# VH-VL binders against q5qx64: the designs that were tried, part 1

No score or structure here was measured in a lab: all are predicted.

Target 1, 184 residues: q5qx64
Amino acid sequence: MESESHWLWLFNTESGKLSVKLSDTDVFDTPYKPSQLVNIHFNEQMMDIEDATTFQIVSETLEAYPADKMPCAPQNAALNATAWCRFGRPQMPQSWHFQKSDISEWPLERRLCELNSGFDQGLFLILDTDDEFATCLLLSEGMQLSAIKSLRQYHVIKVTLNRLLPATVDLALSAQSNWGQQLA
Below, numbering starts at 1 at the first letter of every chain, in headers, positions and changes, except where a header shows other numbers; antibody chains aren't numbered by Kabat.
F, E and O stand for the ipSAE by ESMFold2-Fast, ESMFold2 and OpenDDE, each averaged over both directions (binder to target, target to binder). V2 = 0.75 x the mean of E and O + 0.25 x the DockQ between their complexes.
Where letters were taken out, [cut] stands.

## First folded at step 1 (VH-VL; framework fv_nivolumab)

Design n1
Fold by ESMFold2-Fast, scan of step 1:
Structure n1 (fold): chain C 184 residues (1-184), chain A 121 residues (1-121), chain B 107 residues (1-107)
Amino acid sequence: as target 1 above (184 residues)
Amino acid sequence: QVQLVESGGGVVQPGRSLRLDCKASGFTFSSYGMHWVRQAPGKGLEWVAVIWYDGSNKYYADSVKGRFTISRDNSKNTLFLQMNSLRAEDTAVYYCARDKGYYWGSYFDYWGQGTLVTVSS
Amino acid sequence: EIVLTQSPATLSLSPGERATLSCRASQSVSSYLAWYQQKPGQAPRLLIYDASNRATGIPARFSGSGSGTDFTLTISSLEPEDFAVYYCQQSSNWPLTFGQGTKVEIK
């Protein structure tokens, strides 16, 4: 646990990727290279209050789930989500890869969703939504989109809201909570 | 080989309608988003519309919004552009184009040869 | 809409010379920028996507660079078949937009 107020954004000179310096001896590499990020010019930049807020919200959200039900470490996902929210390039919608959902409305409290490409079904963290779109970060280790395209873990895409499917983990937790009442 | 062939162009009077077709072959049409791009005689390229792989989502340039409708029939490997309330400024060669489909952008990796639409009184 | 301004409008060069074409965006498009080549009577051909990646089959003499608002297409040594009109295109925001074009012509 490091203090977010002392964390620094930088580019790793060996990997070329956006990184966050957590301590004098600990640097976390994001998977994001400069070509995926907004045009930025800095050597080192402190995390601000908005960055700290994003990290805290994502960390708390993911830690609420049982560790054995998550395909990623919550802290790693939270660091990558914070990096994308601050520096990620605006995404063009790519909904044509994904099955339409049966959901008429997406609940604000649901931050996890799944997308089905027909080749694979992946678990995503919703970073942002508006009236039409959701920006989604892949939590699964990978996801096949088509015969020739795949997403790597922590890649970000933008889709229309009608592509969002309920996360299986949310449905499983809901079913388990109803179990006790059925036994009464 | 990937091929896109446009048809349906011609001469029409202002205020009338025209439908353009684009026949795809050599790739899995139902796996790709598709676009229409036009070019007025002696001028540059102008993006017109996009349709998702399954037909569920569409976007239009402001200049054609409310007048043009993009659609597709995946069983026939065909893309359509229905053009209503045509104006003189709609005179152009219309190209259909396949979306490269990379996650961070939309780029046109294959184009048809175009079909000319002339709107004149 | 995002406006792309290409310069110069016309570039007059001889075969073997280096061509440098500019594209400037009215607001940041990050690296969501492509370059296309169009010859008279032909459809456009994708050269570069995502600012710097060469499309399949495009010769090594073509290269793209830049990010944000300022982009460059470079042809290191012009071949006779390279004399054409070149367009930049952004996909950072809807609607998708093209620059007005730069004509590379024989001196």
Scores: ipSAE 0.006, ipTM 0.492, lowest interface PAE 12.4, mean pLDDT 84

Design n10
Fold by ESMFold2-Fast, scan of step 1:
Structure n10 (fold): chain C 184 residues (1-184), chain A 119 residues (1-119), chain B 107 residues (1-107)
Amino acid sequence: as target 1 above (184 residues)
Amino acid sequence: QVQLVESGGGVVQPGRSLRLDCKASGFTFSSYGMHWVRQAPGKGLEWVAVIWYDGSNKYYADSVKGRFTISRDNSKNTLFLQMNSLRAEDTAVYYCARGEWELLYFDYWGQGTLVTVSS
Amino acid sequence: EIVLTQSPATLSLSPGERATLSCRASQSVSSYLAWYQQKPGQAPRLLIYDASNRATGIPARFSGSGSGTDFTLTISSLEPEDFAVYYCQQSSNWPLTFGQGTKVEIK
């Protein structure tokens, strides 16, 4: 586990994108350009306690899943999630590309969901929910939305709650855990 | 080839109603949000309304809220705009437009249908 | 609602000249701004989305720049088919709004 208290937010001088300096030799680049972000009038800014908490929660949540079932490294997803929670610009709803589910309410403890575009079904991390919407970060390496549009890994979208599908990995993991407990 | 064809425009008296249709082809209609955008003669563009791909959510410009109703029939690839209590200020060419979902810009437009509200 | 103000109202230029069109928002729209071209009697055509990305099939002479409240559409060397009305549009907040247009006309 890395020490979050010494991490710094900054912008990569070559790419122009938001980065986090983890150590003297380790800089993590997010995919997020300044135009996608708010509150970014700084050269360097320390990761605060809320940032560290978000990183820890997401890292631990994703690390609970078998590595072969996750399309991303937990730490990378957690860094990108923390970056978006801190600086991400509020998203307009993008629900129209996703098929409806039977879900009208989402349990707070379920942080993974899937969305179905009809072309592809992607795995997402839920960053935030309210009575009407969920803000979702793509964990899959990509997701096709239409004949001409695709989401890149770690893209953030906002959808109505009735677009959320239970994550297949949650159902598989629950079945495996129950079976393992019976044998052990 | 994406095509959007509007119909239903015409001359109508103030206070009356009119329904516009937009027939879509060349793409999976049920996968896209759809919009109505209007343009008064010699004036600029004004966004009117949006409907989600499945009809579950709708938003309207304040100028038409409570008077206009957007709807769709995905089995017929058709978008509708029911216009009630028409005013002279509603006189415009009405365009059907396909919403690009991510940034809510309009990647394809119909050729428009003229609605004239006059006494 | 977010108001978009385009300037100048009319830009009179000759083929081969550079056109620079401005769009200013009453509050920040980040990069959620698109540009459209409209010729008389025709529907608008998408040129630029997300402030700086050219739509499919749009010639390289068209470029967009800016973020926040100040945006620019540049046509590096006007072709005869480029004389038209240009509109900016924001998607940062409901309702969606357009600027009032800039007419690019032949001198």
Scores: ipSAE 0.011, ipTM 0.500, lowest interface PAE 9.0, mean pLDDT 86

Design n11
Fold by ESMFold2-Fast, scan of step 1:
Structure n11 (fold): chain C 184 residues (1-184), chain A 123 residues (1-123), chain B 107 residues (1-107)
Amino acid sequence: as target 1 above (184 residues)
Amino acid sequence: QVQLVESGGGVVQPGRSLRLDCKASGFTFSNYGMHWVRQAPGKGLEWVAVIWYDGSNKYYADSVKGRFTISRDNSKNTLFLQMNSLRAEDTAVYYCARVKTYYFGSGSYFDYWGQGTLVTVSS
Amino acid sequence: EIVLTQSPATLSLSPGERATLSCRASQSVSSYLAWYQQKPGQAPRLLIYDASNRATGIPARFSGSGSGTDFTLTISSLEPEDFAVYYCQQSSNWPLTFGQGTKVEIK
């Protein structure tokens, strides 16, 4: 699935839904609420080249993994990632929910990570990193953070880099001998 | 230390061709999209072309479309610009620049630039 | 293509003064606007991305604001090293475009 020239962002002010019109009969609804979003004052807006590129990169990244190792459909994750990258409100760090890891540097080619709340360990797509933080989108169907709080699939959080754990699928497929040493 | 070093500039007659190279070091080249930006003597900046990290997407300014070709060799950490059918108005310092997208869908901005290489198209 | 118009063309000020530079877009660029500094004989340097975020290592005296079509770069108190040409750049639509530049020079 690729972004076509027909794909459009839709925002319904009555329902508060941000959606992608894929065809005249196929509309994909994102789970993001207006309070999580910025720059949504439109009814219809064309997807631009960066949107199409984000969709392609995320979709291809996730499709490279075995389907039985992914908790989500790659295209659904890619649409939600693209929506967040364009309209998502900057997040405050939520690192206190997660156990520390002992990783000094995160390779940019590793786009998947796991986070451990002590209650659950979830699989995330890394949307962006800087020297201190990672912005992560939950791929797992849900993740328990505490006795009373859980993340829904596709929820976006920001954490310090020292919370990132290698994804189990990357460890199994890794041909990089130095990656194991870096994790020690 | 991130470095981008351009080469291949020089004086060339109208209608001829030049190839510019940009050698990258100090970062994982294959993780970044790369751009060419030019600046005519005493003038402002003009965007020329982009290539994505894996070579999958390329876009060109209308002024160079059909004449210039951007390419990359990730095994050599090198970006290329093949310039054909050169015109006097292509005279400029050519910069290669690394694009940083702070979020995938946010803006595309140039966090590191090369020193530039001068291309002079004259008869 | 989206045209970015910078004003003024030249801003003559003394060290310690506040500089306010304008960039106006011919159509909305949302917040996809950056500011660069260029000194003679040097490549440009990224100052501000996504309208208001300072790039790594950029002093706090630099700030950006605005959205849509009207953007401002402010230097709260000019230092000697701040006298340079400043460019805005949009990434809302292809092709990427730059403003024509504002020269900040010593009075």
Scores: ipSAE 0.000, ipTM 0.464, lowest interface PAE 13.9, mean pLDDT 84

Design n12
Fold by ESMFold2-Fast, scan of step 1:
Structure n12 (fold): chain C 184 residues (1-184), chain A 123 residues (1-123), chain B 107 residues (1-107)
Amino acid sequence: as target 1 above (184 residues)
Amino acid sequence: QVQLVESGGGVVQPGRSLRLDCKASGFTFSSYGMHWVRQAPGKGLEWVAVISYDGSNKYYADSVKGRFTISRDNSKNTLFLQMNSLRAEDTAVYYCARGPYYYKSWGYYFDYWGQGTLVTVSS
Amino acid sequence: EIVLTQSPATLSLSPGERATLSCRASQSVSSYLAWYQQKPGQAPRLLIYDASNRATGIPARFSGSGSGTDFTLTISSLEPEDFAVYYCQQSSNWPLTFGQGTKVEIK
């Protein structure tokens, strides 16, 4: 974890958004503005080891899927997921935008889900869950919620567990799992 | 329901090698990071090593770095610790411990522990 | 590495009394602090994770508080089975580290 240990959190002077300095010539911009974040009273802050671990876990999880089945680069999604896990402000639920699923239990090993707005069905990475809610990061390039509202890639939302749908890519790779049996 | 069972401990001479196994059951082994934690007789707990859910990343305590190797076989639900160049100060009960599920917490804590296996390094 | 210092080293109390255990970190660990109970001859048992969340099956008399560098484990009314050694553990930075332990013993 030599390279990850040297990465720095900072704010882009032009965009005002949270960024990661990966090297002297490479800066990754997240889509996250200060108003969406907490614990951000710094000019530059070294990525701690838990941040690096989050990045590796997410990157490896997404890299396990065929590249042609993923709507994003694993490392880009992992950097945005790490940024949100470290600094993201707690979300208010937005469950009303999404159709209910008949899923009563979410398999703990499944980190990807889909949500259906009736206008679009998006692929999400589950960042966190509790008894009632899941915090989900959009992996798709965009998702229409209504005639006038859309989510941008890497937008984070919170929904009730009964909105989660099995990710199509997981069904294709693990059709014989308990998950596949529930849907079949 | 969740069980972790260590094996492979015993008495070994300084400079020799020993391998510890930890058999997991009752949960989806491949979804959890796994740790080894040791405790010398009458002393406190010392973290030894961690391995990521898929086996691609590993971290070690400085006291064992270069001598111990953590590995796993997800198809067999088994965690391993290969201990080389053993020293008297490696004498301890070695515990297999489960890390939190990936998105429950980004902090590392141990919700389930094995019974431990005693490793004694003596001349 | 982050050093965790627990105090006191030993608490001598009677059943029914309140126990308050302290854990101090050499640098901020945010809320990445867990507490464990260990009885003689047994593996440790998780009590509290992320500073204040009770683990599954842990009685309500156990509570955790604190953030940054100062943390407290409180047992509101000691039961006979609560006399044990208690360890704190941080996961803010590698390597993961434990405190030296606080022994809660019968007076």
Scores: ipSAE 0.000, ipTM 0.469, lowest interface PAE 13.4, mean pLDDT 85

Design n13
Fold by ESMFold2-Fast, scan of step 1:
Structure n13 (fold): chain C 184 residues (1-184), chain A 121 residues (1-121), chain B 107 residues (1-107)
Amino acid sequence: as target 1 above (184 residues)
Amino acid sequence: QVQLVESGGGVVQPGRSLRLDCKASGFTFSSYGMHWVRQAPGKGLEWVAVIWYDGSNKYYADSVKGRFTISRDNSKNTLFLQMNSLRAEDTAVYYCATYDYVWGSYRFDYWGQGTLVTVSS
Amino acid sequence: EIVLTQSPATLSLSPGERATLSCRASQSVSSYLAWYQQKPGQAPRLLIYDASNRATGIPARFSGSGSGTDFTLTISSLEPEDFAVYYCQQYGSSPLTFGQGTKVEIK
């Protein structure tokens, strides 16, 4: 599904919940807590062109992935990715003993990757990259990192580029749009 | 400044219960796993329990399993250890500790000063 | 549970000497091993994490090595403040476990 100009960000200050109002009868709750978010001082805020662009790029990336192997509902992942790109608190780099990649350079247009913790291997959506790090959102239903720590679905982490493994089915090449560009 | 402040220790008779609290400040408490580690007088360190950052999973040492319960309240930045059916062998200094995952580094770095629990009749 | 065995139980050395402390795991813990220093009446202090990474503020004379089941902590030249008890800890498998400790004492 496509993002529409009438979609609204909702923030409930009592519950601390960030949501997306898709219609008068359809509200999507994000899993993100206030401590993970910034710029949430509103009750209602319209989704802008950048939000719509993020939703579209993520939707296209996930819809191209084989449906029988996709570990999440694409619309839910796209909404959560859009919410994180708008309101997510900048992450500090984390290495969590992820397996090093033998890839020397990660193409910017490649939006899906895997990370291997030694306990589990998870599928991630790359939300952003800089010259050293990638910000990655977990698409898998969960991922064990160690004896004491696990990531929940849609959790966001920041990792060094040399930890990114290619997705078993690399579909990033079919969705070649730069993050943050205007629709028109 | 990261601080872990423990409270609730004291002298208690065998078979009774005691609750330890650990107040955290100076870091995003809800983002880190929390541990209890104890040390009997003149003995080595013994890991007691861990609770994941979101409270969704807990692990215990066999010596305390079924008697101790670890919990946390992320809204209050507080870690708890509920100790039931206390035994003389539970006499120890109890430390609250956390892994420091700040700056992309895994470090088991922050410890409270400990609170003494003495189980005696 | 994974048992960590430290050796020797006691090292009697003089300042300026090299200390080598061993920690053996009953099964592989990959690199999920830390070393702690504890002085009497104090909480433990992290020295090394992930088998070989020195914690912030820890002097360069401390180094860790090993992976899997065999780990070593080395203090290249003992300073007076280094005489303490040292513990290894694994965090690769539940339950988390500590070694029994190695006491580094003055000759």
Scores: ipSAE 0.000, ipTM 0.418, lowest interface PAE 18.3, mean pLDDT 82

Design n14
Fold by ESMFold2-Fast, scan of step 1:
Parts: C-alpha cells; sequence; structure tokens
Structure n14 (fold): chain C 184 residues (1-184), chain A 121 residues (1-121), chain B 107 residues (1-107)
C-alpha cells in the first residue's frame, strides 16, 4: 500500500528490539530481539512491497472478526506478523506440546487456528504452511505449554499440520458450513 | 554438522574450583538454549543447569545452586560452567547438551562427548 | 521433584526379540517425556520426544507410547547395536529429571 511504503524497520536503541517507524511520532516495538532474527544488517530499512502486502493481508483477516472476540488489536498483530515474515529466524518444530487434530487437510482460507497444550488452548495466526508444518504466531495474551515453559503474546512456533485445531471464533461466528462437516 | 566439544575436566581437590568449556560448531549457537548434564561413575544422568539463547534466564538443580554458575559467550560459540566449592559427590562426566529450542524445550537433541571431573584428595 | 522409575532394571534378550521398557512418573508429566539410548563410553542419544515422536534418524523399530504417569519404549525386533542402557526424562517440571535407566543386555 501507498501510505505504508514509507514505514521503516529499525532497532529500538533502548530495548534492542526490532521496531517499525510508522511516522516521526509513532514507533511500534515488536517483541523480537536480534538473536531471533536474520538479515538484520541495517540501521534503517524501508518496508518493501512484500512487507506491505503481508501487513494488508493480516490486517484484513483479523479485522473481519468482531473486536470483542479477538485477544489482540489487528494492527498490532499484523505488524508483528509482518516483522516475523520478513526477518524471523527459521524455527525448529515443537509439535509434541500439542494435541493432534483429526483434520486431514487444512484449508488455506483458514488463517486462524488453536493449539491445545493440555495446560492451555491458545489462538494463533498461521503465517505460513508447507507440506509438513505450519508457522504460527500466538494471538492470545499468553499460553502455558508445560510447568516450565510458556509462550508470550506474538511468540512464533512451528508445528506439524496435524496439530492445528479449528479456531473457536471461526466456529462461533460461522453458520453451519462445509468446514464443520470436514472435521473427523 | 553439529558438534559440541567439552574441555576443562580433570582431578581437583575438595573445596577447589574448576571451569568447564563447551565449544559449539555447525549451527547458530546464539539461537539455542544450552544445558549441562552430568553422570557419576556407574550411575544415571542428572540435569545440572540451563541457560537461554541470550543468557537472560538460568536455572539450576538444587544440588549445585549457589556453587555452580552457567554462562555463555555467543561471540565465541562457547558455553561455560564455573564450579565452585567442589565436593566428592560432584565427581562425574559432564556433558553439554543443546536444547531443541532457543528458550527451553527441556530435552536434548545433541550432546557433547563429555569431560570427566574427579573430586578427590 | 518428579521421580521417574524405570522397569525392569535389566532386560536380558536375544537379537530379534521384542523389548518393552517402562517408565513411571511420581506425578503426571502429560506427554513431556523423552527417551535416550546410551552405550558404554558414549554420550546419550535422543530416541523419542513427546512420548511418541521419533527423533531424526531413529529407526522405525523404536516406538514410544503413553501419557500422564505411564510410558513405554518398545523395540520391535532387537538389532545387535540396540543392546545399551535406556533413560527416560521428563520436561514438565523443574528440575528436569531422568529415570535410573534400564539395561538391555544379550541373553
Amino acid sequence: as target 1 above (184 residues)
Amino acid sequence: QVQLVESGGGVVQPGRSLRLDCKASGFTFSSYGMHWVRQAPGKGLEWVAVIWYDGSNKYYADSVKGRFTISRDNSKNTLFLQMNSLRAEDTAVYYCARDHYYDSSGYFDYWGQGTLVTVSS
Amino acid sequence: EIVLTQSPATLSLSPGERATLSCRASQSVSSYLAWYQQKPGQAPRLLIYDASNRATGIPARFSGSGSGTDFTLTISSLEPEDFAVYYCQQYNNWPLTFGQGTKVEIK
């Protein structure tokens, strides 16, 4: 988008985290530190067309849901998602924390999923999928995985496709659909 | 290829200090949590300590808390274990081990070959 | 701390036989349990994580099952290289703990 083409990637001098400069008075901090990122050899870098496209898609996806049904602001999630898609370090899979689903194929139009650790069930945005894995960004305010591990909001993990559960918000807002009939 | 090589083991007297090093190669060291695990002669495995990818979080087994310090230097791809006030029961082979994730998964996908520490007079 | 009890302490079998190793936790560890193989003079090797997932490069004859407090490692048909000590490990609670080990030896 035109207005988003002037946004800049930079690192916050106080926190050390990746940030997005939206205007002279508006800087958004991501939770992502340099050790979690790749291709970060810059002082400032302009958002490119691919970055703007990612932001637009995620914003539109999340804005389609009622605000009171979402655990985060769409713009904040979209900025963090764009940051991870551009610079996020490839993740090792952590599928073992999560319940298996009976879904034989995940529909690409379903960008939200849930994962169940047995301690919590968290809402995630699907950033990318391949034949085996999904890269998922936590939208919930937090998620406990075990007695010793918790994910913070906007943390990114990689899981096998058979861990993805339908988002309760999708099931609650949809009239009966083919999606419901595809679940085993 | 992933390699972890421990060094610094040896024979030390009770009450003395020893530092173990673990040199990592074949992966981006700064992306992974790291652990120390030990094994006394003829006994099973005992977890000792963990350090997160950036050094921000550290946890210790109660048996070593207050005596051992885990640290890392990501610029040198090296993990350290500073062992103070050594006791006979600290005699063990010490392994460095890579966590599956940069914070902590709690299980170990790669291990070094170990270094023997013998605490005796 | 969570105590993991492995049984039997020693399992004496011949090549080609099935090995079944048990690990019991003093309280629930959900599915946060790994299995390791250790040969004399060598570092442990990851076999199974999350109770049932095989690590990369681990032969299909190794399988894990169980959840909560009761876990099993099965080797469907023992090969000569499988005679070793096997440890279970939980990562549900601090401190991380290992079982005492089961030695699989040639009869």
Scores: ipSAE 0.000, ipTM 0.490, lowest interface PAE 10.9, mean pLDDT 85

Design n15
Fold by ESMFold2-Fast, scan of step 1:
Order: sequence, then C-alpha cells, then structure tokens
Structure n15 (fold): chain C 184 residues (1-184), chain A 122 residues (1-122), chain B 107 residues (1-107)
Amino acid sequence: as target 1 above (184 residues)
Amino acid sequence: QVQLVESGGGVVQPGRSLRLDCKASGFTFSSYGMHWVRQAPGKGLEWVAVIWYDGSNKYYADSVKGRFTISRDNSKNTLFLQMNSLRAEDTAVYYCARGGFYTMVRGVFDYWGQGTLVTVSS
Amino acid sequence: EIVLTQSPATLSLSPGERATLSCRASQSVSSYLAWYQQKPGQAPRLLIYDASNRATGIPARFSGSGSGTDFTLTISSLEPEDFAVYYCQQSSNWPLTFGQGTKVEIK
C-alpha cells in the first residue's frame, strides 16, 4: 500500500487515542498511550512529507521480506512506525532486559534486528539510531522480558547498540544472495 | 569512529561540471540516508540534496534541481554529487552529512564531513 | 519553502551568562526542528534534534524548547567554547531549510 498525502492524524482528546484516517470508512488505531506520546493539541492534522516518507521507507523495507517470514502485516507496522517517529516521546534506555551481542558491526542494508531477553527473542524494526542507542519497534506478536513483564506487538524500546542481533530472516536471505545487492 | 571525507572541490568556470565524492567509514553506510549541505563564504547553511539509504529516493533544493545529481555506491561507502551547469552562486563549501538511521525522515545531520570548497569564477 | 527566522542576529554576552536564542518558522514545523553549532573553520555540530532532544555528547547546559512555529535554544551558563554561530533547521517539509544564524560573541 502506498501512502496518501490526504491521510489524517486523528487524536481523541477524551480517550487519548492516536489514529490515522485512511479514508472516510477506514481508521487505523495506534496502540500508543497518551503517556508514550508528546503533547498533542489537535483533533485532526494532515500527514506531512516526513510522515509519508517514513511510511514509504518502512512499508518498502518490510514488504521486501517474504510474507511467511514476517510476524506482522507490513502496512500496520509502517503506520505504527510512522506514528512513533512523529509523536513518540523520547525513551529512556531499557538495555538491562537484553543480553549483550557479540556483533561488532551491523549488517549492511538490514533494518531488522532481534533482541534476546533470555526469556524470548523478538524481531524488531530499527526506527532510529545514534552512536550509542537504537530505537526499536517490536514486530513479533509479543515478547517476554521477565517473569512479570512483556512487550506487546508494536511497542517501542530503546537499547544500546551492543544489544542488537542479526535478524534470522536476513541471515537466511544472505545465504541465497549477494548481500550487498539484496535491497537493490 | 564515524568519518566523512569530501573530495573533488576546486576552481571551475561558469557553465562547467564538477563531481564531489564523500568517502564514509566507521559505520554501516548502506543503513543511512546521506545529504549534501553547502555554505557560501561568510553566509549561512543551505541544504542541497538527499539520497535514501538504498538510493531509491532523492530530493533537491530548487536552486540546484535539474543541474545537480546525487548518487551513492554502497559497495564503496561513497556518496557523490554531480554538479552541472555551474553558476557563480554555487560557490560554497560543500559538506556531506549523515542522516541518522531513519533520522533522514526528520532530516537531522548527526555527522558532517570537513567540507570541500567549490569556487565558480570566470 | 518554510522560512526560519532567527533572532537576534548577534548576541553579545560574557562567560557565565545565560543565552536565549529564538527561531521562528513561517508555518508550523510541529517538533521537527534541530539546532547546530558552528565554529570558524569547522563543520556544524548537531546540538538538539526534535526540538528538545540533546544529541549524544552535548553538555546539559544546552536545552531546546518549543513547538509549532516558535522555538528556543537556551545555554544556561556560557563557557568560552560556546561562542559560535548557531543555526536552527526544520525537517517538517521539503526542501529542508536553515535559519540565517545567530552569532553568540564575547562582550
């Protein structure tokens, strides 16, 4: 699905729910709570060029992978990623939930990573990174972090770069293709 | 250590062409959008162009649209700016700059090269 | 094209003083505003992104605030190394645009 320039952000000031109006009959609800979002003062706002760009990049990235290897619908992940990139409140790192990786270099052209909590290993989309941290959106149906804590699908978490693991789907594809040309 | 090193600058006559290169090291080049930003002597910063991490999308400032072409070679960790039909007003220090991992959708430049001077004069 | 107007053009202060720099957009940029520092002969350095997030390695004395059309960069107590030119930059719309700069100079 291609992004539409007329898509609207909807914010319900009573419930605090952030949604995307795709058409007069189609509204996509994000799972993000008001406490996870920056202050929103509109009821409706058009998606801008940056929003459309984020949606396009994420949608194309996820749709390049075999559907049977993705635990999520690419469009839903792309809409939630776009919502987080636009309105997500900066997160404190929660790296202590995850095992350190032995990886010193990030794989070329891979936007997906996995994180291992010791209880579960989840597939994530990397939304943003700097020289210390990555902001990751959970693509898996859920992920257990401890005996009493779990992440829901599309939850966003911030971790240090040394927690990132290569995604299994990328490892399988690299065995079949010239890795440098996989997304070309 | 992230490094961006520009090259290819110099003195060129109006109407001529020049190509700038930017060699990246210390990070996964293919994971980042890349930009060119310029600064005329004694003036402020002007955004020139962007290229997506995979080369799929490009945008240009109106002042350079149709004359400049941004490209990249991910196998060589190199960003390019092909500058055609150069004008006196293109005289500037040209910086290559890294968008962050998806930071390019916000257009934020977390690392910059040292810059290369392009002088367009008769 | 979104025009960013910075004020003042020049701010003359002494070390230890608070600096407050303004950036006004010709239309809403939401929170998609960054601040850069540039010293003579050097490339710009990212200070603040998304209006209020401090970039990695940037001292706590730098803070950003604002949304929509009105933004502020504050340096709580100027250090000698802080005397430089500061640029705001929006990423809400293509093309990306910078303000004209505010020079923070020693009194």
Scores: ipSAE 0.000, ipTM 0.464, lowest interface PAE 15.2, mean pLDDT 84

Design n17
Fold by ESMFold2-Fast, scan of step 1:
Structure n17 (fold): chain C 184 residues (1-184), chain A 123 residues (1-123), chain B 107 residues (1-107)
Amino acid sequence: as target 1 above (184 residues)
Amino acid sequence: QVQLVESGGGVVQPGRSLRLDCKASGFTFSSYAMHWVRQAPGKGLEWVAVISYDGSNKYYADSVKGRFTISRDNSKNTLFLQMNSLRAEDTAVYYCARDFGRYYYSGTPFDYWGQGTLVTVSS
Amino acid sequence: EIVLTQSPATLSLSPGERATLSCRASQSVSSYLAWYQQKPGQAPRLLIYDASNRATGIPARFSGSGSGTDFTLTISSLEPEDFAVYYCQQYGSSPWTFGQGTKVEIK
């Protein structure tokens, strides 16, 4: 993990997007434009301790999964998640796109979930939860909501907790661990 | 409180062009996808076009694709429909309508509609 | 495209009677179906979304049910202001499509 304390938030003059300057020669563009963001009246702003903590938690979470089971590069997802947590606009709930889950409570330690639109079942990172809602960042390369409508990778939505489905990657890892124990 | 007001309708000859405007008020226009829906005299409703909250995505009914262009100006809270190469079968009341969901046109119905503006394509 | 077929085309009833309107889809739309009311010379008004949820301000006498391909709008006891044309709409698949309408008229 590179030191987050040396990284700077800025707006890329070419793309217009929120970006992270990682070094003099390396700038990471988020997909987030100013209209999706708040508290963005700066030229350059250092990552703070909270930003560094978010990046570390997300990076560790995603890196724990086998690379072939993740639809995104962990560090790219972590940078985008950190950007949204710092500057993202509050979202209105969009729960009606998604089927209700039969899960009555969501374990706080589960950071990944899936949502089912009836057309596609996308993998999401849970950025935040309260008693009623979860804010979810799309990790999948895209997600079809209908024949016309889709979400792009790293877009953020808000849903009620009863829309969250267990991530299949978590279920597969649990099944594999149990299988290993049975064979041992 | 939500208000949508269409304008620009009228009588036009086949092959000509017409632009419709829809002025929005009473909500944050830039947060919603917007639709155009038409209704031929004595007939049912037909979806025409959609534009995302930021104007980056647009989709059209096959019957108007290549002839109609949807656009928006979020600074003016205004939705537009540019109609080119008009045909007699384009005669209809044109409604603008707000998508129920915010930001994405997200598999939702239309929660508020304007009063409509009549377009008659006739010689 | 998904074709929505409404039945009956016309429903002639008296105030106080129950109205039952059908909408059938050519393929599954899950629960992504809405009902609209349109009075002569007026814009459509959203009544029901996601098959069974009432829109803001819609009286309890309106209810929706169904999933997949078969949907029903019920008006438990018709009021004079309920005599109108009703349209179903699907938003499960591109493009958005509407049924041809059911006219509820006074007998």
Scores: ipSAE 0.000, ipTM 0.464, lowest interface PAE 15.4, mean pLDDT 84

